# VHH binders against o26223, part 119

Target 1, 191 residues: o26223
Amino acid sequence: MKLLWTSQHIKVTVHIDGKVSKMDVLEAIKTRRSIRKYQDREVPEELIDKILDAAMCGPSAVDERPWHFIVVRNREMLEKIPEVHPYGAMVKDAPVAIIVCCDSSLEKIPGFWVQDCSIASQNILLAAHSLGLGAVWTGVYPLEDRVEGIRRLFSIPEHVIPFSVIPLGYPAENPGTRDLFDPDRIHLEKW

## First folded at step 6 (VHH)

Design v19 (framework vhh_7aqx_2)
Fold by ESMFold2-Fast, scan of step 6:
Structure v19 (fold): chain B 191 residues (1-191), chain A 125 residues (1-125)
Amino acid sequence: as target 1 above (191 residues)
Amino acid sequence: QVQLQESGGGLVQAGGSLRLSCTTSGSTFSYYAFSWFRQAPGEEREFVGAIRWSGGSTDYADSVKGRFTISRDNAKNTFYLQMNSLKTEDTAVYYCAAGRIYSPYKFTESEYDYWGQGTQVTVSS
């Protein structure tokens, strides 16, 4: 079985083996949407591997690369996430979620781990989209209750900071794409 | 997280065949790559072959290409090394190893987190 999915005028075809027709980089960036409804289907480990590879390819301040990832497929654990994350209700319906974490022992320059983990999170979203999956970034840091709730739920040690929870799966919605280009936000040579 | 146990070693005549098994146990071995290494008497431990858990892609050392085949049986939590056309220079202790995602692309001992205890293979002329 093949799955056909369209974004603007691009068709993305996902084979049962996880092979995808090519989407160029600019189109992937422009057509990625937050997806919160998922099919009741397993995501192959091969696709998660590709997504995590992409996550680790982001630029990082002084090449500190402080990110660690927890892959959650256990249904009981996914169902507990909304209890500690009020905007994570959709996570219980996802076949898998990735928790992006910062290992503070790897931090070389104070505070830049937030940007590093943001880059990793966005790469997860773009890679998922390019592979025919849908995902959404649900924020954890800097909300103290969410940070500690996720830490306790997944036995995350004190020196590691959970940054984001990203559920993903085959999309069960197509919200359409947005054209967000606003030339009034571009200033040439000076403000 | 993962424990490994080899079996299937023994004495075989040159030109013969053996199949080694590596049984895995632990909470999670998805996202791991599995490899075989060997160490002959008086020599360094060397890479033999690898299979990535995800996708099942395989890599082999040049010395064994065309003679050895690595495979896995997910239902039995076991991966195998089928050794054909054995030569006396294949005599070694064979180790199975498991490492996190992408370790087969680096092929160094340090990329593998878990090791079996080894099984002796002796090829007589």
Scores: ipSAE 0.000, ipTM 0.166, lowest interface PAE 14.4, mean pLDDT 82

Design v2 (framework vhh_7aqx_2)
Fold by ESMFold2-Fast, scan of step 6:
Structure v2 (fold): chain B 191 residues (1-191), chain A 125 residues (1-125)
Amino acid sequence: as target 1 above (191 residues)
Amino acid sequence: QVQLQESGGGLVQAGGSLRLSCTTSGRTFSKYAFSWFRQAPGEEREFVGAISWSGGRTDYADSVKGRFTISRDNAKNTFYLQMNSLKTEDTAVYYCAAGFYSTKYLISPDEYDYWGQGTQVTVSS
């Protein structure tokens, strides 16, 4: 293992097969895939706490931080999610799901809560991947049928908007990595 | 757990119509999204259309939009593909699928856990 770069007490490490298991941020971003099949294995509460800590570290417009999270482990409740979210059927097979919500009473800048909750959702996906878990973002907002279905199912108040449902667990599939870099989408100095 | 069985395939002339049916095992029908896929000889399996669990949302491939309609009948545990204005390019084996998350663009075969055996549709010139 070699240190390629250091900044104060933070270091960048080189990963060697079978030696260092720490995933750096670029590796996590590039190798994260949507995971919809999970092992029949519980996710420790400590890992959920780490994921939610990462979710709350995202930038937020005028620092409004409108996010709230519901952690769902109850099997009967997970099995009901597909009834109100038709494309969320995989949630019933996950050991846990996180519902990302916006408390509209915390909103300081109109409409920016969508970006805030998107950032929180992406941080959940990246943090889960970095910890050896798999997850997938299933969309709720802005589809009003899904918003109201999830609100009713989890007793969410009217001033709180469910944004996404993210099932997660230890992965039971390995879709592999994709090379998605497309230089034709980069414009220098002007369009 | 669901079993899927297609029916309604066959030979039809260009400009004609066919209705495919997919019958399911029953009690889980209302909980799943359903889709149709097709596979022409020598080609990969491609998405045709999808319907949500509520029936409130449908999605179609651009090549069939305006010509094909997907629908479901929860009382009969059956969903349908109504194919109008058929073209020779529509010739394929058609598969029904019960499944999960739909992508924003196209529904991948990998998103479906239950498949029918397929039914042949041949459109003659």
Scores: ipSAE 0.000, ipTM 0.090, lowest interface PAE 21.5, mean pLDDT 81

Design v20 (framework vhh_7aqx_2)
Fold by ESMFold2-Fast, scan of step 6:
Structure v20 (fold): chain B 191 residues (1-191), chain A 124 residues (1-124)
Amino acid sequence: as target 1 above (191 residues)
Amino acid sequence: QVQLQESGGGLVQAGGSLRLSCTTSGSTFSYYAFSWFRQAPGEEREFVGAIRWSGGSTDYADSVKGRFTISRDNAKNTFYLQMNSLKTEDTAVYYCAASKWTLGYRSPDAYEYWGQGTQVTVSS
């Protein structure tokens, strides 16, 4: 692994048998956008498997890894999500959604599961983007009505907490990239 | 989305002074540092100095500290390298560069935009 600067942007170049990675990590992070419009096209199971593998590779507090995932492909179930999640209207049009959950029985240190599941959610977004898919994080926790609505809809046990609903699909929109670097938010040595 | 154009290079006698200019075009709002690098014959490209766009603070390589000064004219989108007490060892091609990154500004690898270079020759 080698870090190289290009004329247009910073780029991390991964050398695999002498070849450059097409979308490196920094490019994926900087170009990922929330995608809410999807093609009427199925997502292959092998891509979902790769995304879930990436989700589970995130760091977690005391390596507790409290995450569980529900993969929803059933159209009838996807269509019911907007009934319990007001910002989830796009989910009914997605070919698949992943629900990120915390199994509280796996928690080793109180409260850090929120950070653990945030990391898993972000890894899903980045992995999807790197594979040519679009996704968006729709928030569930800590909004009580959404947590209980999703729990009931998917028969989630009381010791498991639904954290986020992430619809995924091949993108049917291209919002373009953003330049978000703000040096005024960086403080050297002191505030 | 910035272009850098240098001017002001030339031949100068040891002990003399020279001012280099680097004019920027395009948006520079998000840029952290505007910097000068130099490359002497047979040597690697080395850091000379930088001016941070936020707050206008400057930083210099030990070899030029106290002799060189960087300044910026925001209205003209131009930054300068004022070189005083020039030595024959200062002979090099001088490059201006721009970086959005707050760390690594002393490394040429941190820069995405570069000027074409201008030759500075200091005779004895």
Scores: ipSAE 0.000, ipTM 0.149, lowest interface PAE 17.9, mean pLDDT 84

Design v21 (framework vhh_7aqx_2)
Fold by ESMFold2-Fast, scan of step 6:
Structure v21 (fold): chain B 191 residues (1-191), chain A 125 residues (1-125)
Amino acid sequence: as target 1 above (191 residues)
Amino acid sequence: QVQLQESGGGLVQAGGSLRLSCTTSGSTFSYYAFSWFRQAPGEEREFVGAIRWSGGSTDYADSVKGRFTISRDNAKNTFYLQMNSLKTEDTAVYYCAAHYRGLFSTKVSEDYDYWGQGTQVTVSS
């Protein structure tokens, strides 16, 4: 058997340091890197709106869409996140962070909210990258101490579960490209 | 976007060796699969060999297996065709080609996005 793949070019317009460039979807997926250093520059609300729109467009189990988002721009609140998240030190230096949450009252199939919120988190990372921003996923769930710390800090109700904290801003680092394709992980017809 | 430029062609005697180079200019060398094709006078363009963007997997036409080797140097944005034990039947214009990466390389010339200008290889008896 031979596998044939047709090249598809879907291009997205991005704003990078005042310039507009086009990045196709595959390029965005492959060049996205975790960014932990940010310029001292505000992110326009319009870009956050676009990112959150993209986050809500992901598939979810039985279309439950359990995600809620907290947008944090308050510097004092951003500075408190590292106190409850040991690996979130970079958050205090970001101009904004998005907290991805699951409203458990919206869950229709037990347990799939983790996949749903993971999809939303990844869409935030990809959308940010496509718009010329850098972001990083810092894990909250399933670490109970982080879940409770974030819940208390942001007054999150008990039926809502904070899933991830994603700081974002204009990047002040460029970690370069990774070559991650591994054909040994692809099995044809059987394991 | 990439531009491709071949070098290293020329006249060589049967049994000899040549190394062709294809230098790329552009922003995403690591994201392209690369191939060599050749075209003899009056014939269609035929596949010679390919190397995937992830730097490992290579494919060769049956007529060149064991004699030709493709390699890439990501630091130099260049890929190569090492041709050993050359035969008069290897005489052709050799083209380098680039395909924005897919899961598998293809032997179909129409699937390639970018092409070099060609370099003549002539093998005398």
Scores: ipSAE 0.000, ipTM 0.086, lowest interface PAE 19.0, mean pLDDT 82

Design v22 (framework vhh_7aqx_2)
Fold by ESMFold2-Fast, scan of step 6:
Structure v22 (fold): chain B 191 residues (1-191), chain A 125 residues (1-125)
Amino acid sequence: as target 1 above (191 residues)
Amino acid sequence: QVQLQESGGGLVQAGGSLRLSCTTSGSTFSYYAFSWFRQAPGEEREFVGAIRWSGGSTDYADSVKGRFTISRDNAKNTFYLQMNSLKTEDTAVYYCAATPKYIRGFYSSEGYDYWGQGTQVTVSS
């Protein structure tokens, strides 16, 4: 691995086996924004496959990897999500949504599936952003009414827990980026 | 906000040494990244060296590597530039700069939120 610095903006360019990412990883993390307005354009299956591959590459507690994914493209089904998710209004306007689920039968350490599914959800957001798409994480777990609403809507079995609903599409808005660094949240050596 | 004040500039002979100090007044000194820039008459301001807020990582311009060392003393709210084996080409006004952001544009003067007034370093033969 070789780390390169540029003169005008400090960018970290990571070379792995001679390859370089189209978007710097740090740039992707810092410029990713929640996108709730989408173009009337289909998202190719190949991009969804890349996103799901990235989602499954996250670390998981004791390598339990409890995540399952539902890919929703059916317009009628997308239009029903706001009925069970109060903050999911934008989902009906997205060309596709991914529902991140935990299969509790794969859980090896109680409770860590939440971290595992959070990592998978964040990887979906970053991968989508790196591919020129916009997405937003809409929370399902731990809100019981949303969990049961999504479960019923998508025929999710009782041992599987819907964690998040992530609509995706080509962005129709550009909110810009924020500088969120807060030095008061960093403690050296002790609290 | 943070205020910066340089000291330790002056006249020194080629081959000599000089230590610049930058004293800060701010509640979060330990969270700041610090850099030194210099500007010779008629030339653009150029990067000299930087120390990151964690204190362990330093970066230097190629022209000063091996000769200059940047360090910080959190107890004194001060950071330093130790300049050894000085050359006439090192003659410039030296500015200290600070940013509360660990990774914000260390090599570009535009990356820094706070600046000192400058201190003159003159290296004579």
Scores: ipSAE 0.000, ipTM 0.125, lowest interface PAE 16.7, mean pLDDT 82

Design v23 (framework vhh_7aqx_2)
Fold by ESMFold2-Fast, scan of step 6:
Structure v23 (fold): chain B 191 residues (1-191), chain A 125 residues (1-125)
Amino acid sequence: as target 1 above (191 residues)
Amino acid sequence: QVQLQESGGGLVQAGGSLRLSCTTSGSTFSYYAFSWFRQAPGEEREFVGAIRWSGGSTDYADSVKGRFTISRDNAKNTFYLQMNSLKTEDTAVYYCAAQKFGTYLRPSESDYNYWGQGTQVTVSS
């Protein structure tokens, strides 16, 4: 289903555990799903490095790039996240989680860090999907109790703001495809 | 680093109004969350009200809701506490406090890194 689609298809060739897979960028965007069930299988450091490289390639307001990332693999720490994040129950079952943070000392334009960190979070989700992993975005900011809980749990300095927690791993579920195109949300030339 | 300088305290009769000001100097004002605290003789310092740096979100202690209003003026690097319908129990030393990029409106006292020197408010019957 389409009303105003003019995007070109771009083919991506990705190496996953030595295997070659091809995924169109649009296909990657359209088939990415939130994954909350993970295999009991370690995610190689090399894949985390690729995901974080992609996260840092996002645009940011006035190129401020205020993001910092905490990579959590420690089982005891992962098990404590649901205690301070009510909708983060799946995190304790993930082999790894990435906490996206804003270092406020790097911000050049007040308030745009939220958009910057949202962009970085989405790049993490897409990169994970392209590498054969599953992930889910869970919100921290602007919910004060979650921000405080995550900050205290991971010894995050007061000038740094935890934005999101993204557990990831090899998927143990396949929720299928969604068809979300809604032409009623597209207005030509005027509202 | 930021410095906080308070003004506007004084003696006022019950039912009257006062406006406290806290002027900041040093770092960029818009990066800070601001709060007012107060301390009556022989009591602990208590939260009064707060305003976030990233938006106009405000929070107030139950004892002052509907009577006190916190606001900020970024052009003047100043934030305010407008105190209306004052009661004798509002008598205290009022402190302004700041936290860079504060993420919560009602943090513990230890979460604020910068404090004013305090200004006395005395409400007579």
Scores: ipSAE 0.000, ipTM 0.113, lowest interface PAE 17.7, mean pLDDT 82

Design v24 (framework vhh_7aqx_2)
Fold by ESMFold2-Fast, scan of step 6:
Order: C-alpha cells, then structure tokens, then sequence
Structure v24 (fold): chain B 191 residues (1-191), chain A 126 residues (1-126)
C-alpha cells in the first residue's frame, strides 16, 4: 500500500499495482478526466453495482427518478454502437458500457428528466473514477438519429429515451490534470 | 488580471521576526490560492508556504515549518508571511505569487503560478 499526498496534503491511498484507490469528493471532481482508451481487462460486477447505486442517488425533480440503465458487456453489441453513434468509436474497445435511459412513464414534471439523467450520468463518471476506472460521457439525446439508432440496437421501447452511452474500463491512458478554475465567471452580489 | 505587491522586507537580526505583506489588486482575491517563494543569490527559487482561497488551509516547506505562518485578510485583499525565529539561512528575495486553482497539486512548482510580485529583500544578520 502506497500513501500519496495531493494538494494540501489530502491523503490518497493506493493499493500496490493500483488496483484500488481512495479519494475525497473534491479530489474526485477535480481529477476526473474523460478516458477513451481501456485495458483489455474485465470490470468486476461488484464495481458496476456500486456505480449504478451511486447513479441512482442523485436528486430528481419531485423525486420522479425516471432513470433506467442498460449494462452492455457483449462484444458484438459494443462493436455495433459506433454504427449508430459516430462519436462513440471508443465504445467498441471498452469492456463494458452503461446506457442511461429515461422511462417517460415515470416522469412527473415535463422536461426535468434531462436534468435527472444528466445527474445520473455525472454520478457514473465520478463513481467510476473513485473506483480506479475511466469513463467518458458520449451524448445521445437530443440528437434524434442517435436516439433512434440506440433504441433500435437495444430494443428500447418507444416511451423510453436513451440519454447517454458511457463506456468504462481500467484506464490505458493518463491525461494530465487541468486548471479549469476561472474566477472571472464568479460574480459577487450582482452580475 | 491580478497584480501583487510585496512589502515588509528589510534587515533583521538572527532570532528576530518580520512580517511580509502581499497586497492584491484587480479582481477575485477570495478565489485565489497564494504562496510565498524565496530565492537566495546563486540558488533556485524555492517554495516557502501557501494558503488556499477556501477555508485558509495552509502548507509549508519543511525548512520553515513551525517558524513561519501564512495568513490572509480578505477584507484588505492582503495575505501575509509571519517569519519568527529567523536564521541567516532565511536571507533571500521573497516573492508572493497567486494561483487560480483551489487545489494546486504542485504547490512547490513555480511554473504553476499565474501572477508574481516584484520581490522584497529579507536580510538576516548574525
């Protein structure tokens, strides 16, 4: 076990060989990067279960919680995603992908399902990162051709809307961190 | 965007104390992390200490830990380096610097800092 110091001596615990890491919430948010290259290595089902649990913990308008998730591990199905999602080429190389969907029959407040599914998608990215995995959000909604392509490919009912496709796996790339904090976007008391 | 100006340098005897100030102008003082660096003749610039924009969390180089304290006053747009138990080895030009991130992973890396003051000389005599 290796103990790493990050900014302000915030401890990060990494197991030998990098199998598991612990990080606080702020570190996870600041160091998460989109990962598009994955090791040829299976992701344990227990980690997917933890990620999906985190996805469902987001706030939802009037507690409608309209999200449904499709977990795709089948190689042939992963290889077909780029055919209906041009910017999803990396999905075919991932060991697993999660498709975030909205069941419109669960919607109580029109339109807020987009925010609900965005929250779920971000929680998937953060949870994956905290567990030593890499992931990337590839957009489906509101692009009609992608919505219908994914619907047909995964036999998704008409009342269910595919929102995002998130491939994930153990990272095979390590992009540097970015300084994105811009104080010019923060206004005190007035614009 | 942010301008930095040091003050408070001078000559002091070993065992004495000095307080350096860094006043900032421009915008967004509360949202910057601030650091002090120093450079002795013929040496490279070295990290002294840092204070974050949030909560006032501080970090120090081992050579000054327990003797120096960094603090800030948001109402005055100023941050400080209180130097106690000064040694002749503390003789250097001291620079204040500002960093836009609330969690700089590389506090000791001068290349990570967006803005610098002009420097103020501190001389510690025996």
Amino acid sequence: as target 1 above (191 residues)
Amino acid sequence: QVQLQESGGGLVQAGGSLRLSCTTSGSTFSYYAFSWFRQAPGEEREFVGAIRWSGGSTDYADSVKGRFTISRDNAKNTFYLQMNSLKTEDTAVYYCAAYKTSFPIRYGDSSEYDYWGQGTQVTVSS
Scores: ipSAE 0.000, ipTM 0.121, lowest interface PAE 16.8, mean pLDDT 82

Design v25 (framework vhh_gefurulimab)
Fold by ESMFold2-Fast, scan of step 6:
Structure v25 (fold): chain B 191 residues (1-191), chain A 124 residues (1-124)
Amino acid sequence: as target 1 above (191 residues)
Amino acid sequence: EVQLVESGGGLVKPGGSLRLSCAASGRTFSYYAAAWFRQAPGKEREFVSAIRSGGYTTYADSVKGRFTISRDNAKNSLYLQMNSLRAEDTAVYYCAAKLFGSYWTISPEEYDYWGQGTLVTVSS
């Protein structure tokens, strides 16, 4: 009876043993951190495919799914990103980066593509973390200089808007976890 | 590759305390999840406690409230503080480490690196 009434977390871990991901969803959300230092190791294409599959599973306004993704592995191109993105210095050291874009021709409701691409970006971060990788969201939109810099660097058409640049790789740092729960931000029934 | 060496095992009376240490070498320990497992004579290896690279901890129900796992990444060390020891805690205790320390598991086969074990005997 030692494990009969408690140890649900242990039983959940046993249930997922043999899977690529050993984290449940809540653990992945709570323990994901921005990772800016990466091992000198290639990320297999299969893991990138799994991450992008997860990115496309997000909800979108009126199911518009306006997202497109550019996968950048070329070292010369990764090294040029900090030139057009001042806070993207870590990208040059990553083995791969994903650029999340909005194709405005797919937009059905003006402005909601920002939420759509935010959801896709967060799914990339969570999927990467669940697969043992580290990633960080570096902002592009709505900063006009970064949008135009990234557009020119990657030959992105004018009707497509680069939203975020997400470098990822096997983590070479561990910033620890944070306890962010704040009950003062929860209001029952009314403000 | 990381190498693990346990120490601190010994004979202790029921209700007593012991502190186990695990020294890690070879690579930056902070990237690893680490765990303590134990094996009593004639039994399978069972999970005791784990700590992720970010410091999140978990415990088997049999040791909750009695044992505390901790790590010191500056010293490349893992610890298990064992209080209120019982006869059923008698076992060889193993330190284990797993790359990609953002998660842990109770399955021994998922851990990449193991120490040789340290014996803990709880008897009167």
Scores: ipSAE 0.000, ipTM 0.110, lowest interface PAE 18.6, mean pLDDT 83

Design v26 (framework vhh_gefurulimab)
Fold by ESMFold2-Fast, scan of step 6:
Structure v26 (fold): chain B 191 residues (1-191), chain A 124 residues (1-124)
Amino acid sequence: as target 1 above (191 residues)
Amino acid sequence: EVQLVESGGGLVKPGGSLRLSCAASGRTFSYYAAAWFRQAPGKEREFVSAIRSGGYTTYADSVKGRFTISRDNAKNSLYLQMNSLRAEDTAVYYCAADIYKGFSWLSPSDYDYWGQGTLVTVSS
């Protein structure tokens, strides 16, 4: 497998020698679990590129695609995230984290960016799982203290809103899968 | 805050070797990704190699196995070891650094800081 990428009139070919996922879509959705413990192994940049490509394929309101992503591998920066995000303690132990952001200047319809960024976040989780990685969505928006803490830490402009912080790595735990189907939540024809 | 200065360019014969250096002034913790690009006259700026925080390296197909990118974080320096040089490697080589500006490191637009370039000529 190879990836071809072009921008600013340059062309780059990246060869990815890793294995292809054998998981179908329903299996990926049903078996994905939040992973908070990671092996002491770096994640290849080619896998991060695949995950971000999947993130940007999500639907968005009026095709506004307001998402921006910050990829964090710097140990010192990862260690500072728990200082502004109390439920992000596991981030300091991850080899990489992705911060999903909304550029409000790209928003075409008020308020739908939250749903857009939620879709992007979920695609990151599913793509990571399908590639043999573990990840967890740690919430930033709408908690004002976390939003401002993350903004200051990563020099995010006022018109950009940090939405989620997603640490990623090879899993060091296996919580198994859950049977979450509840027929009492399904109503036929009327409530 | 980061200023980049390249050195090590010059004239070499085909099959020869050359080592490029790029010295950065400023705070090393500001480095997110660093890269080498090259540009031949009349051509677009072409990706050569990149290194990210954590030490991960990427190479353009044309230089894989011949070039090695490395950095010395204590000296805040980036290097490109160029072996088995070919005539088609002739170009101005640029050092670039990204200070929290992009999510990609394969495009010139992903980098805020650029050196002035150093000329590499491969000729017999």
Scores: ipSAE 0.000, ipTM 0.122, lowest interface PAE 17.9, mean pLDDT 82

Design v27 (framework vhh_gefurulimab)
Fold by ESMFold2-Fast, scan of step 6:
Structure v27 (fold): chain B 191 residues (1-191), chain A 124 residues (1-124)
Amino acid sequence: as target 1 above (191 residues)
Amino acid sequence: EVQLVESGGGLVKPGGSLRLSCAASGRTFSYYAAAWFRQAPGKEREFVSAIRSGGYTTYADSVKGRFTISRDNAKNSLYLQMNSLRAEDTAVYYCAAGYPLKFTYSDESEYDYWGQGTLVTVSS
């Protein structure tokens, strides 16, 4: 089936069985790469809004949706992130970063907030890539020094846990795609 | 799956010392953070001290400088050395263990396993 594009709007043809296909998702998953070099160009607020909408669409344990997001555009604050995150040097060169947080008061099942925030983080990466941006997940949780450093830097309350810092921008590098399929990791019926 | 049994409580005079022990059953104690909480009659349960699997310690302001928490993973044991005891230290002391996913070691909700408690009375 073919996806028809017009200059004004997207028009998708329905398959003869009445189903709509979204092949763009598989390509986004397969071609997304960690991007650590950004153009000196601001990201429009509208794109950040779309990315955060996608982040909140992830499944969560018992629909607890514990995520909160801090959008950081202030250059001084971005420059301070590497001081509390040793592997976050690229953040200071990004036009914007999103800090994914868990509000523990929203947690309904102990421990599942980690999966919830991981899903939100991955959706940010995929949404950014689909919109022509590059991003990278820099780990905060479960490293206590980074959690405490980020919490202090952004005045995050004790009941809220910073999970990841995701700088993003228009890519200034193109690392190419990877072939990661390994059939030896697939077991039929049993181990 | 982890069971905790406190011992070492008793009557002690003001200014005295007492050492509490907590014996853990099960092979996983060394992976857990462990803590001491206490509850005086008619009062809420309060945090006393915690120790992480890696040995880092946290103390309530009321006991800092007087109490020392320690652990022996080879013996599956947790200890609280209490010095310069005061009347206000009188309480039932509880041993707790768990895996604090939120690093809030003073929060009792972070601990899944609790002992039955041991009574400490500080009185002349």
Scores: ipSAE 0.000, ipTM 0.181, lowest interface PAE 14.3, mean pLDDT 84

Design v28 (framework vhh_gefurulimab)
Fold by ESMFold2-Fast, scan of step 6:
Structure v28 (fold): chain B 191 residues (1-191), chain A 124 residues (1-124)
Amino acid sequence: as target 1 above (191 residues)
Amino acid sequence: EVQLVESGGGLVKPGGSLRLSCAASGRTFSYYAAAWFRQAPGKEREFVSAIRSGGYTTYADSVKGRFTISRDNAKNSLYLQMNSLRAEDTAVYYCAASFKYTGWIPDSEDYEYWGQGTLVTVSS
């Protein structure tokens, strides 16, 4: 049974595996870690749908929303990703990966699609974490060999640019969280 | 590359049951969505049921509670268990598969691989 309810400032979710999760936005941001080891367990497509909905809710320069997504569950295709992305070895062991793409025909302001797709990628990572999954951002753009490799592998048109590959699944590792606050990087009024 | 072959069709009396199977060639059969469609003579092809890689299933209103879709990836097979069959279930049943994200409700245009069909006749 899945139950979802929201109290003031807290969202409570009862997962299908019987766990109750409470995580506010700040907790999600501060506790998200890159996860590269996954359980041999399928991710329900209901969760992928929620993740993609979150990805599309990001702010976008002049509201251009240039993102498109490819969801990869086919094992043969996942196994080919490391052939064109040398540091994407973990992708072949993930039950699913999302490829974040930019449709350049939707671009309204030059160059800001990179920020738009970065926002979408981060939202995927945060949404996955909030749903009990682990994910990692593997970079594609601006490395031209990776861009063209991924384009050819997934038959992506020339006006569409693959930006990131994000494998995700139920985590099989538990890295601790980090205290990254550094007040020396904050300048008041001027540098 | 992927070939789908249906089996299990036949003649059955109203109220009876049949189990359809769809076998994919090779061990590389992994799909995002697989579905059953049916077509009666002189009618449009209509959606029956679909299953996604995550196990999420959807059913046409006309078959809800009577039909059950399932898959066995180790056997490269898709199944449709049909119970409480009615005369209006008479049709050629087609297996379909897609390796692309198709959204929540599959459309026939979303499927790139199709079987040749198996006939189900419900007659007294």
Scores: ipSAE 0.000, ipTM 0.122, lowest interface PAE 15.5, mean pLDDT 81

